# VHH binders against Protein EARLY STARVATION 1, chloroplastic (ESV1), part 11

Target 1, 368 residues: Protein EARLY STARVATION 1, chloroplastic (ESV1), of Arabidopsis thaliana (Mouse-ear cress) (f4i9g2)
Amino acid sequence: RSEKSEERRFDQKMSAHGAGIKTSSSAVPFASPKSRFLSKQEKFYPRCTPRLTGPQSRDTPPKRDTGIANEKDWGIDLLNENVNEAGTNEDGSSWFRESGHDLGDNGYRCRWSRMGGRSHDGSSEWTETWWEKSDWTGYKELGVEKSGKNSEGDSWWETWQEVLHQDEWSNLARIERSAQKQAKSGTENAGWYEKWWEKYDAKGWTEKGAHKYGRLNEQSWWEKWGEHYDGRGSVLKWTDKWAETELGTKWGDKWEEKFFSGIGSRQGETWHVSPNSDRWSRTWGEEHFGNGKVHKYGKSTTGESWDIVVDEETYYEAEPHYGWADVVGDSTQLLSIQPRERPPGVYPNLEFGPSPPPEPDLPPDQPQ
Short names: E, the ipSAE of ESMFold2; O, the ipSAE of ESMFold2 at other seeds; V2, 0.75 times the mean of E and O plus 0.25 times the DockQ between their complexes.

## First folded at step 2 (VHH; framework vhh_4orz_3)

Design b01 (from a35 with S31R; at its last look DockQ between E and O 0.39; V2 from the best seeds 0.00; counts 0 for: pae O 14.0 > 2, grease 24.8 > 24.2)
Fold by ESMFold2, look of step 2:
Structure b01 (fold): chain B 368 residues (1-368), chain A 122 residues (1-122)
Amino acid sequence: as target 1 above (368 residues)
Amino acid sequence: EVQLVESGGGLVQAGGSLRLFCAASGFTFSRYAMAWLRQAPGKRREWVALIYSGGYTDYADSVKDRFTISRDNAKNTVSLQMNSLKPEDTAIYFCAAERYGSSWYPEEYDYWGQGTQVTVSS
């Protein structure tokens, strides 16, 4: 599900790129489009045809502001056998694929697959790792990590994870998703980083949020926001966005809201700091009493103020549009991860010892 | 409770090598990015190396090509191999964990160890 959160605000805060044609699509600038000649961003799939020689090169960074994918978008498909293969494509590029298992205490198991490629002259490289993890507590994890660099010097890193576990306090099942993406330009002082998360439990508790950072030459920007639904009608949402230039200008906008049963509040601040440290600020607030009356108040550093009560209906989203039932339905692969076979428990009170060994004698699992 | 316990610090001559270890417990180690940071006397804590949960690594320029970070998810450990040590590498080295793993936000680590002293004699 695509979730494009776009507020009703104007784009003046970070839209002033000024003159100059930014045609550096191979460097990942925030203001210019990416090169389209290598824009095929398909989910990696196993190739089974006899003429298949290996995976194709992955030579482009991830796209900004795309949120969290679901597991279906990745198509993670781990092999049942250990693989250690390598080869050369028709264009002279090389590739490898490997897979394995890591085992640990309490039934911990990580099945993983790693693949990568390198151009014939070595100027481009990429690596992709997929995994499934589980243990005997009921923990399950599905994940992807991708990284690479291209001949223009751009570099990138991306992860996605989906997790099932029990919350320590409530003992309820939880499903959590997280994603991190970053890219750096090889030719400009430009780059960006995003982390996203979504958390759900079986009683309807939902938390979503993002932290974002970007830089393009002399400008930097930050965005943080969160949404919390307690599953019983309580809602908290907040946003904190700001930007700065290296000349010292800073500006931002932040707000929050809290509501339960039509009663609650909103408050926020818009601010600006000049290079000489002069600060302008305007704060505002709303108190909603649940009776059709709203107390609105605010003030600014320029002397503006208001403190009024108006007739206004209270509207807010009391429930998430995407919740527990949705994430369970979209997490079939995560939920189907099979844990390591558990050894038998304590036998009847006969003199047989505590239990048979769960594994036969194994060779050392240490790296060579 | 969450614990990160560093070991392997000590005295070494310039040009020598040390290997630091960090043992983790009390959280799902394989979900976290792991990092090493260091703090010299009178200086701010600085980032040294980071290894993401899937194995991608990143290094500060001052240690690139001399230090190598690695992790063992089966043993819940992360290590830092430090070669060609210089007196400027003298510091307390800290192990840290961050769920999202980013060198852009070095002060957002979720868990920290108590540190291990590394002293490089000139």
Scores: ipSAE 0.000, ipTM 0.302, lowest interface PAE 13.2, mean pLDDT 75
Fold by ESMFold2 at other seeds, look of step 2:
Structure b01 (fold): chain B 368 residues (1-368), chain A 122 residues (1-122)
Amino acid sequence: as target 1 above (368 residues)
Amino acid sequence: EVQLVESGGGLVQAGGSLRLFCAASGFTFSRYAMAWLRQAPGKRREWVALIYSGGYTDYADSVKDRFTISRDNAKNTVSLQMNSLKPEDTAIYFCAAERYGSSWYPEEYDYWGQGTQVTVSS
């Protein structure tokens, strides 16, 4: 593409009070994952209720678009004793609490706690399971699983996990988090699913992403994105979001960014398809040369086009906002998991055995 | 080297049953979600059944109450019992593994088998 088009006002920012008018910037910012919002009001229930009183009732679905939690948000507190108790509340609802541990090969140990409740007529149920795992390879895991249904017919399931493990050859530590959430409505044609992940290693490698999809009545939507930092200055980010209606309208927005040492590119597309298959599309791109020059270009099916070189500072997130030091600081409970004690004389190398020692047959030497 | 090897496919009359098996090696099987997916001729690959590492199971609506997924962590196997088979169940069936699994993202799995053909005659 050698032909230059005239410069357009692509970077205008309209006020929030404009009547549906939106402006685009030639330096389109990446769609960020949903961050924790401080104004959210969280209802707090004690997780460890008195022995004579059962757990708090839980009969509402989880929230969507919350991002992935850290371990402190869950407040995992496993009991040291095996528990198996149940009861009935004043309103006729029932509850249970149980705990235990599983043992396995290679020092595997899982400490777990489970609780749940059921309404008096059985129309509402919920369960929560919490666990702590370790083995002799250095593996550690914290986890939560919740599920339930309510009298309106809604149902849900979610998990969260935080894992420490090490590469056998490099001994490089990794911390990984993942979460899955889903909910289905009992009264509407509605449901959603989200998967989130974050992976970190001790040399600065960071990978994050999400896959989301759902349906609300006649509309379905999909969202995928990823971020990758190699710990050496390379950054890749991308997003692909789209939606459709049952009548055949489809629309979406996608973009990607790749950078190293101030040199790289961004590109994207916003598109719309009408029910009769007519397609509108607008594509754009930026090439950053690391010398204060940026090549910006794009076109649309409505005839808009541009192809210009501007003087502009290159900006991109060269390092993750949340990386290895942050996840280590937020993973104290995970890191403090004590592995199972080894039996005396049982080691990984005992399977090979030492060579038999030579029989001692030294010449006699007897001065005292 | 990670390997997933399916077996148990074949030709069966409508209303019949088959049991598929998948043998896994080269990864810590007990920490992975396992799934069966299928691809009919001319169709996109679709999710069929999923079993999480903790044993929770989920099924596509089209196979609920007819198919049962199960796993044996001691033998590193996952199986799919398919009952009351219909001609629309004809497809290549794939075993797949992902650390946490998703019934909504059928193309996201880390490891895949080669597939086994199931044909249901009408």
Scores: ipSAE 0.000, ipTM 0.276, lowest interface PAE 14.0, mean pLDDT 75
ESMFold2 (binder alone), look of step 2: mean pLDDT 85; pTM 0.864

Design b02 (from a35 with S53R; at its last look DockQ between E and O 0.45; V2 from the best seeds 0.00; counts 0 for: pae O 11.6 > 2, grease 24.3 > 24.2)
Fold by ESMFold2, look of step 2:
Structure b02 (fold): chain B 368 residues (1-368), chain A 122 residues (1-122)
Amino acid sequence: as target 1 above (368 residues)
Amino acid sequence: EVQLVESGGGLVQAGGSLRLFCAASGFTFSSYAMAWLRQAPGKRREWVALIYRGGYTDYADSVKDRFTISRDNAKNTVSLQMNSLKPEDTAIYFCAAERYGSSWYPEEYDYWGQGTQVTVSS
């Protein structure tokens, strides 16, 4: 079969994933289900408005993302004082705003704000909660949770958090983000879900990934990808996308790459299954020896095959496009969280006893 | 070693009630979202109910108002009270846990129990 066709296809895929986190399957026959949830860019509003003004109504489901949000996309602005306000708008809808803080052991503090609204007939509701957490171990957390429903029966739920902590073994600072977002249509058998994460440490360790799922009536789809940099030159990237219909047609595309010091591999598969379980598959691979030669190979269930060595320079991203320096620059609100000041102590207990208890391995995550 | 162990399943007549329990060990239970999922023969696993770390709950439409999920962080347990049971509720019920959040998709859960059978006779 033609080597030129395969090389161009492989080069296109390599270029796409070599430039960062992208799905390389945009030119392959694979589609995400369409829904009303894909119509507009999401807009963010400040969550803590002046005390006399009620919050803006939220009656529209969130939009899908192209990447995990950073803290600036949320515009989180926690209140300085405890608030407990409620009101009724001219159209009969109601709203509330409240805030508070919780204190705990080891300097733990959680500042939070919550707001919500409800239409006059109760057919729409929404809530939003934001928080900042810290303790004396250097742990900090910034987060948001939102949920709602509208009169058309759509419903949604999402959360996002960003955490600073110290790795137990290495004592390195880490910043981690995670997010989950999902929405369900009230008028179709349709919905979608996205989960994202990004993790970074100060020496260049980076892990990123996403899981995405969707359904539109008779069609369902799944997308997953991951990216890992160990901070010492080792890189792993992969993607796996597939879809199916209720009649039993299934199809997918997946690939991975692994590299260290100019040596590594890429490989992938495109496949299709008919409703009667007949399977077509085409696999491909590249082996990079680190000497200017690349072994390219592949085959299909219809008998296509190739196996050749070419002269080709090896290209891959050895360092993340977005790494520690970038996430630190984009996490200023997280990093500005002030831990609780240690109060002036009463003089220490002069009695001696057994060794103090060990410090916790991790900061507290949740109240009990 | 992480373990989730379900109990409380059995045979019950339509309209009856059962309470499932899930005992958790090997991780910080209070830091995880917990869920119940179920799988009928020949069907895919489906989400039934979830309870978030802070107590937020959500339910599949097919069980709303009949099932109640709850958790006891002191005992490291999550439970599912199932009332007004219907034959279509017949399935193996699984307890699952997720560190960051919960999903209607079973593939997202980190830890799973072995499941407990619930059979609802007409």
Scores: ipSAE 0.012, ipTM 0.460, lowest interface PAE 8.9, mean pLDDT 76
Fold by ESMFold2 at other seeds, look of step 2:
Structure b02 (fold): chain B 368 residues (1-368), chain A 122 residues (1-122)
Amino acid sequence: as target 1 above (368 residues)
Amino acid sequence: EVQLVESGGGLVQAGGSLRLFCAASGFTFSSYAMAWLRQAPGKRREWVALIYRGGYTDYADSVKDRFTISRDNAKNTVSLQMNSLKPEDTAIYFCAAERYGSSWYPEEYDYWGQGTQVTVSS
């Protein structure tokens, strides 16, 4: 019950070169430098327009560290009719709106819409595309692609998608979400990107992760993390964060944990490399035997070491907070995509919920 | 089997031009963002140019206005036209592909070619 007090005490002990006790339980990115360019882009174009005008202005870059949006957050609303419109607003800016419907083999169907705008002098522009895809295998996809630039020279690119498909070998339904977000400044040496993914299957398999990068002037930083739950009690989590300067200083922190039925391990490293290639490192580890004993060990390049066995209960997150039932409930638009009318005798075989699978460790065929 | 095969590298005098090609096979080319990256001796691999699957292009500042990336979805090729070459452009140039977007950070790409050497004499 006093976990909060202990955790806050340990958090307060961190320093650039110090040693301390800390518990790693989730990925937290390094603080990236902030600049004011992210706050100024929203003033250029009003977001309120007269009724029956073209699309609203979308001249803002995506935000960092926001994960993957739900489909409801996008508000995707595809039209059944073809649209091909363009116009000019009172201030001289232009806009367009298009939609279409592509058909292909095996029942493939893609409904899409594309919209965009451009300021009168061409200093700002944006494009956004929405789509729904389906075919007769039971595949469904919902997606967004955005890009733009503003008058300050900032530019950005973002994709998001959500997919339902049937695993080729297990015949098990999967829902996958992914996003990539990228922006760069036109006035500073600054930019960033993020790649996020979440994968779920009907048996409780869950995989989540992110890769992130950022730069501000002389500093660059990277963050990667992953979580994997096999749906049978096995969990793997890891984080790897590091940064460097143009002068050659590098530093980082990484850890991982792997557990099954109260037995497992944690380990990590904090490290620093000076511009002359001198390396400092501190490693630590924990072995959990599932009997109330934990072996804790570690060492550093400055001679610090410890190797003890303590009485300690094992705690770890054995189940994901957000899993299959949650993603199914949050994917109603994806699941409601209507495939093309089928010729007689063509049926998909999708399974929602538990089913007899092949062994979880038997991978599908993998291209080389 | 996924393959990216670069061609068009070679030795060129400073101020000259060179065009690189990358032929792609084994995946749905039009669904991927494509990029060129390079690695100079003793340097880490760096981003040069990319073309998003929607057609938007972006360039590293060091090559902007000198290099042009383009793609031909009918032929499954991406090319890099390099003009006004400088000795600093000497590197191994790699073609790369990424589904679901593109980025300036090299490790996010799914597929890579083996690279083609470009050498620019001073």
Scores: ipSAE 0.000, ipTM 0.367, lowest interface PAE 11.6, mean pLDDT 77
ESMFold2 (binder alone), look of step 2: mean pLDDT 84; pTM 0.859

Design b03 (from a39 with T52Y S56Y; at its last look DockQ between E and O 0.28; V2 from the best seeds 0.00; counts 0 for: loop humanness VH .125 < .165, pae E 14.8 > 2, grease 28.8 > 24.2, SAP .681 > .668)
Fold by ESMFold2 at other seeds, look of step 2:
Structure b03 (fold): chain B 368 residues (1-368), chain A 123 residues (1-123)
Amino acid sequence: as target 1 above (368 residues)
Amino acid sequence: EVQLVESGGGLVQAGGSLRLFCAASGSIFRIYAMAWLRQAPGKRREWVALIYRGGYTDYADSVKDRFTISRDNAKNTVSLQMNSLKPEDTAIYFCAAKVTYHYTSGYETYDYWGQGTQVTVSS
């Protein structure tokens, strides 16, 4: 089965980018693709001094398609002392380890730790940075940044953050997680990027989503999806996934749903574009009126069509599978961060939040 | 989470027909592709048929024009109509689903699997 055999089965018709909806509760299962991004066997080398004051080797890219990690998965353990150490292992590789505290306005404190290593010939490098942040507004943050390259020429970068916001006047608490991952191959035309986010507030509002894209030799892919619960029974879910080859084959699937109190809609499209630009597609939709009647409609480029009303019970997920109670229980390290003590006579600065969240949408880079 | 349960397997004589069903937990609108795969004794599991959420279908060459895959959103099921069955169609048939798109998974890798249903075609 080549990309070209699938190309011959589709007609081309461009459609509006309607969002589809899929449920995502946390991390999705890792797929086992045939790409060079299969996990490599790890090598354990004692690259630290006998006191283990230097870090161990980090020579493999992050795994793709794993969702957002839990704080426990990282094992963040910041040093209590300021450290600035470096050394050389017996194999000629070097390492460093540093830590410190940054202070700022409004009680801001960042405790951080950074470590890294480099092979003796410089062909392999890695760094890790971990931090805890807080201020007097109730803001708290845990974070990780990792990057590296290995002797095979692979390179990678990964960030993860978990943030607490507390509004001093409304007492509304919000926890947000976000992650970005990138990797590039040193031996193939291959690379990928993923951005994930999860947002929760104490009233039951929940938003989750991801933007992913990548390339493996002649194939490229894109995946976007989102999930939104307003905490009052309103649900929006969507997905838009597609792939293409250098020879012009494209294929994809998208859908969305919106529901409130048994009333709502679903709609979607599956499509394929051949190398000669012929597009096959099938679109469909459902309108649910909350009275046991559902209007179903759709059509395809091969002539299938329907527009009917049927008796059907409406089913949808009205609540997130993983919500506020779950994220609070899984964020104990974040919640335990102790803010800096107030000096006498210092009062909280009333301002907009100390850390604006990164925008969840990252537009694709144009090749220019 | 998605759970898949197959039914409709059994014993049939060569030239006969069977229809397999796969029921999915919850609404199948979250599943962008569903498939049937089969594994004969002593052989590697092979893909048989695929249907996307929107209705596009594809089939392995060995079953083209004999098997038809269908998806019924109202009943939350996917089915496989198998006609003109041959003894070489004897296998355990698995229903599988994709909820995570991955360009390299091909037709052999899926996020969720059923336990399988036996189809035996006697000569």
Scores: ipSAE 0.000, ipTM 0.341, lowest interface PAE 12.1, mean pLDDT 75
Fold by ESMFold2, look of step 2:
Structure b03 (fold): chain B 368 residues (1-368), chain A 123 residues (1-123)
Amino acid sequence: as target 1 above (368 residues)
Amino acid sequence: EVQLVESGGGLVQAGGSLRLFCAASGSIFRIYAMAWLRQAPGKRREWVALIYRGGYTDYADSVKDRFTISRDNAKNTVSLQMNSLKPEDTAIYFCAAKVTYHYTSGYETYDYWGQGTQVTVSS
């Protein structure tokens, strides 16, 4: 009886969702996307033009749900010499570009390039900064930051960076990528934010994830997910997505999996909460024993239920789809960053290469 | 890796019914949503119906109240019941799947596609 009522609340949620969003032609995907195709990833434009001509105009917000670009997609091209230029295009818009470098302690060097533009009437503007960083610890960084606004009142901000460093204790190389994007609409009550990351080490440890949220008129949504591979066959993946309306309707979908050596589990829940706090849910799970048998189970508040064991081969991704070998091959510019040279000089009381500590395998004073 | 195989297409008189099936295999736990799309000769591919893992469904206006999408978790299949068929429903029908947001999709909204099954509605 209560299960039948929850089905009708689920139906009401579907109706309210469709009605509320239909008045907006720019619906944002919910935590569980319904009717929106994922837009194609945008082509990144060149960041610089020849020094005697102005840079190309950039007046469009970044696209949602595109993941993290690699360095080739950006086309980062830092100038070899200092630049400080400005000009006016034929349509009356203005532009500038500049470059330089900053120096700091421990061999720190940041080479950077910055450019931007503004429309003739000032209603649109944009900036973009590129950089390469390094120091004497082996740290390297390649990065981009973009921001802008247009005449429709949209505004945006985006960062991307790629970092190389080495763990002092293990001497393992690590490459990490991260990106942040945000945009706000000038014509609707709409905005969104995304943070993405990917981390890799030389022994196969891999971590990836995203945090996303947004709002479109009376609806808000959140999405989080993560993947973790320990490099030794252990895999953990999870996703948690949810959305709500201002009237108090909430809905979501979440799942997780954990596997090692063909043994593991998956489980998930889809749920809906009505404005009066009535909750519908459907849960499911799988237990994989590594012997060709899988325990599958689930239930819902509407009375749906199953609990069976089937003969089934266990399949899961034991290794990352994109891992260390791939990211190294796609990080050529990062890896080619040249650290600052140590200057020659006279340092009478400062010696390079201090003595290493004694060998740890020295025999004890008294043998057995 | 996910593989999708459609079946159930064929020739049907106008006003009749037909049920399409899509069997999924491989890493099916990654599938968040499954959809049916169709393409008539000389036309663009269009979306028809969608079902999320949690059971929520959505339909294109042109098939609303005539088509029903459903999911059989025990058989790992999704089906499309098509009633009151019209000659304009004639098309190749494709099953498609969207997997979790762990991966960037580039230029496609669906990550995996079947080969398609022909539906022909005669007048």
Scores: ipSAE 0.000, ipTM 0.205, lowest interface PAE 14.8, mean pLDDT 74
ESMFold2 (binder alone), look of step 2: mean pLDDT 84; pTM 0.862

## First folded at step 3 (VHH)

Design c03 (from a35 with S31I; framework vhh_4orz_3)
Fold by ESMFold2-Fast, scan of step 3:
Structure c03 (fold): chain B 368 residues (1-368), chain A 122 residues (1-122)
Amino acid sequence: as target 1 above (368 residues)
Amino acid sequence: EVQLVESGGGLVQAGGSLRLFCAASGFTFSIYAMAWLRQAPGKRREWVALIYSGGYTDYADSVKDRFTISRDNAKNTVSLQMNSLKPEDTAIYFCAAERYGSSWYPEEYDYWGQGTQVTVSS
């Protein structure tokens, strides 16, 4: 049943709940005669979506709990206020607003506004900073950073930005979006971090992904996924999720799929490492030929193996992407950013923003 | 041109203190998260401390309660006060900046300094 569980798991979580590809299966992989799936093997693999438990007061929201769309609308209003002021409310809470703007080389302009507050007894505080940037290369950026903490030591932080890279001479228009959020407990060893990003260009090329890390009690977990679309029907998706305990047990699931017009492949690995370093794994793969036949193969460290061809159809069905993908396509707030007026006869430096620094030679490391 | 320039490094005895400075130019400092990272000889670069644009701070467990990160938006500087220094704190310390703060993915930072050496003798 482990083979059916793996197929059902990947189909339901990866294809059925993914962006646009659904597959159906009427067959299970052939297991070797010596393969015996004991319930203990499945018990070593908790479900792949752990959540932080505990009172929601440990993840104190900002005074103003608004979603991404609401945050965009509010950010534009804050940037238009351009005021420095502070005060106290009738409940004794304090608040402040500050703003500024900077001008630089090649038409660089940044407008920013910050607001924040503190409860009357200091039991909670928060800040929210909004900014917009532009320059003469067609670069535009809109972003926000929010953070807060409470008297129990709980803290939270979140941010998002949208960036437009544009060069009319080379037609390199691209919109990039990124969002990050984290929270940490002050009373227990617990916290989590999430990062999401999306990149879209004028030709329909799309790349998006997410990284998630968390810790609660004696367990830490990591979840990563990515998607790539070439704008011409090619799709690449992958997920890598793993967890460990303080006692040294580790386990994970990873998979990838690549498809174009019903032709493609999937492959993955489910693995477990005990505290004494004994490793169990099961690797699997599928080749989809687009003709109603699928080659399925795999093996495990406990002697399971299969290599079969089955009758199975791959059906492509359009699914909506993330809800914010609908918003990024328009990006009205980002596109409304007004660059500095360029003097007659002055031409922009066509380098897109500051060059990224040379990447450090860092080995892959797990978040702490 | 964007620049981050570290200073304040040097040789100190165990139990001593140092204050590192990072002078930033070429970008709107007030809206960037600023971080300190360090790399010991033969080791991976590790994140040390982070200060977000709104002033929220975060620290690695190895330096918590010994190091304090702060920023001066009027001078475009970030500083790291290092107290109760240990030989294990010996490293090159780097200043880094980005619009998104991240203690867990420092390799994605937008801007980096060249680093300043801190040596703690036993």
Scores: ipSAE 0.094, ipTM 0.587, lowest interface PAE 6.3, mean pLDDT 70

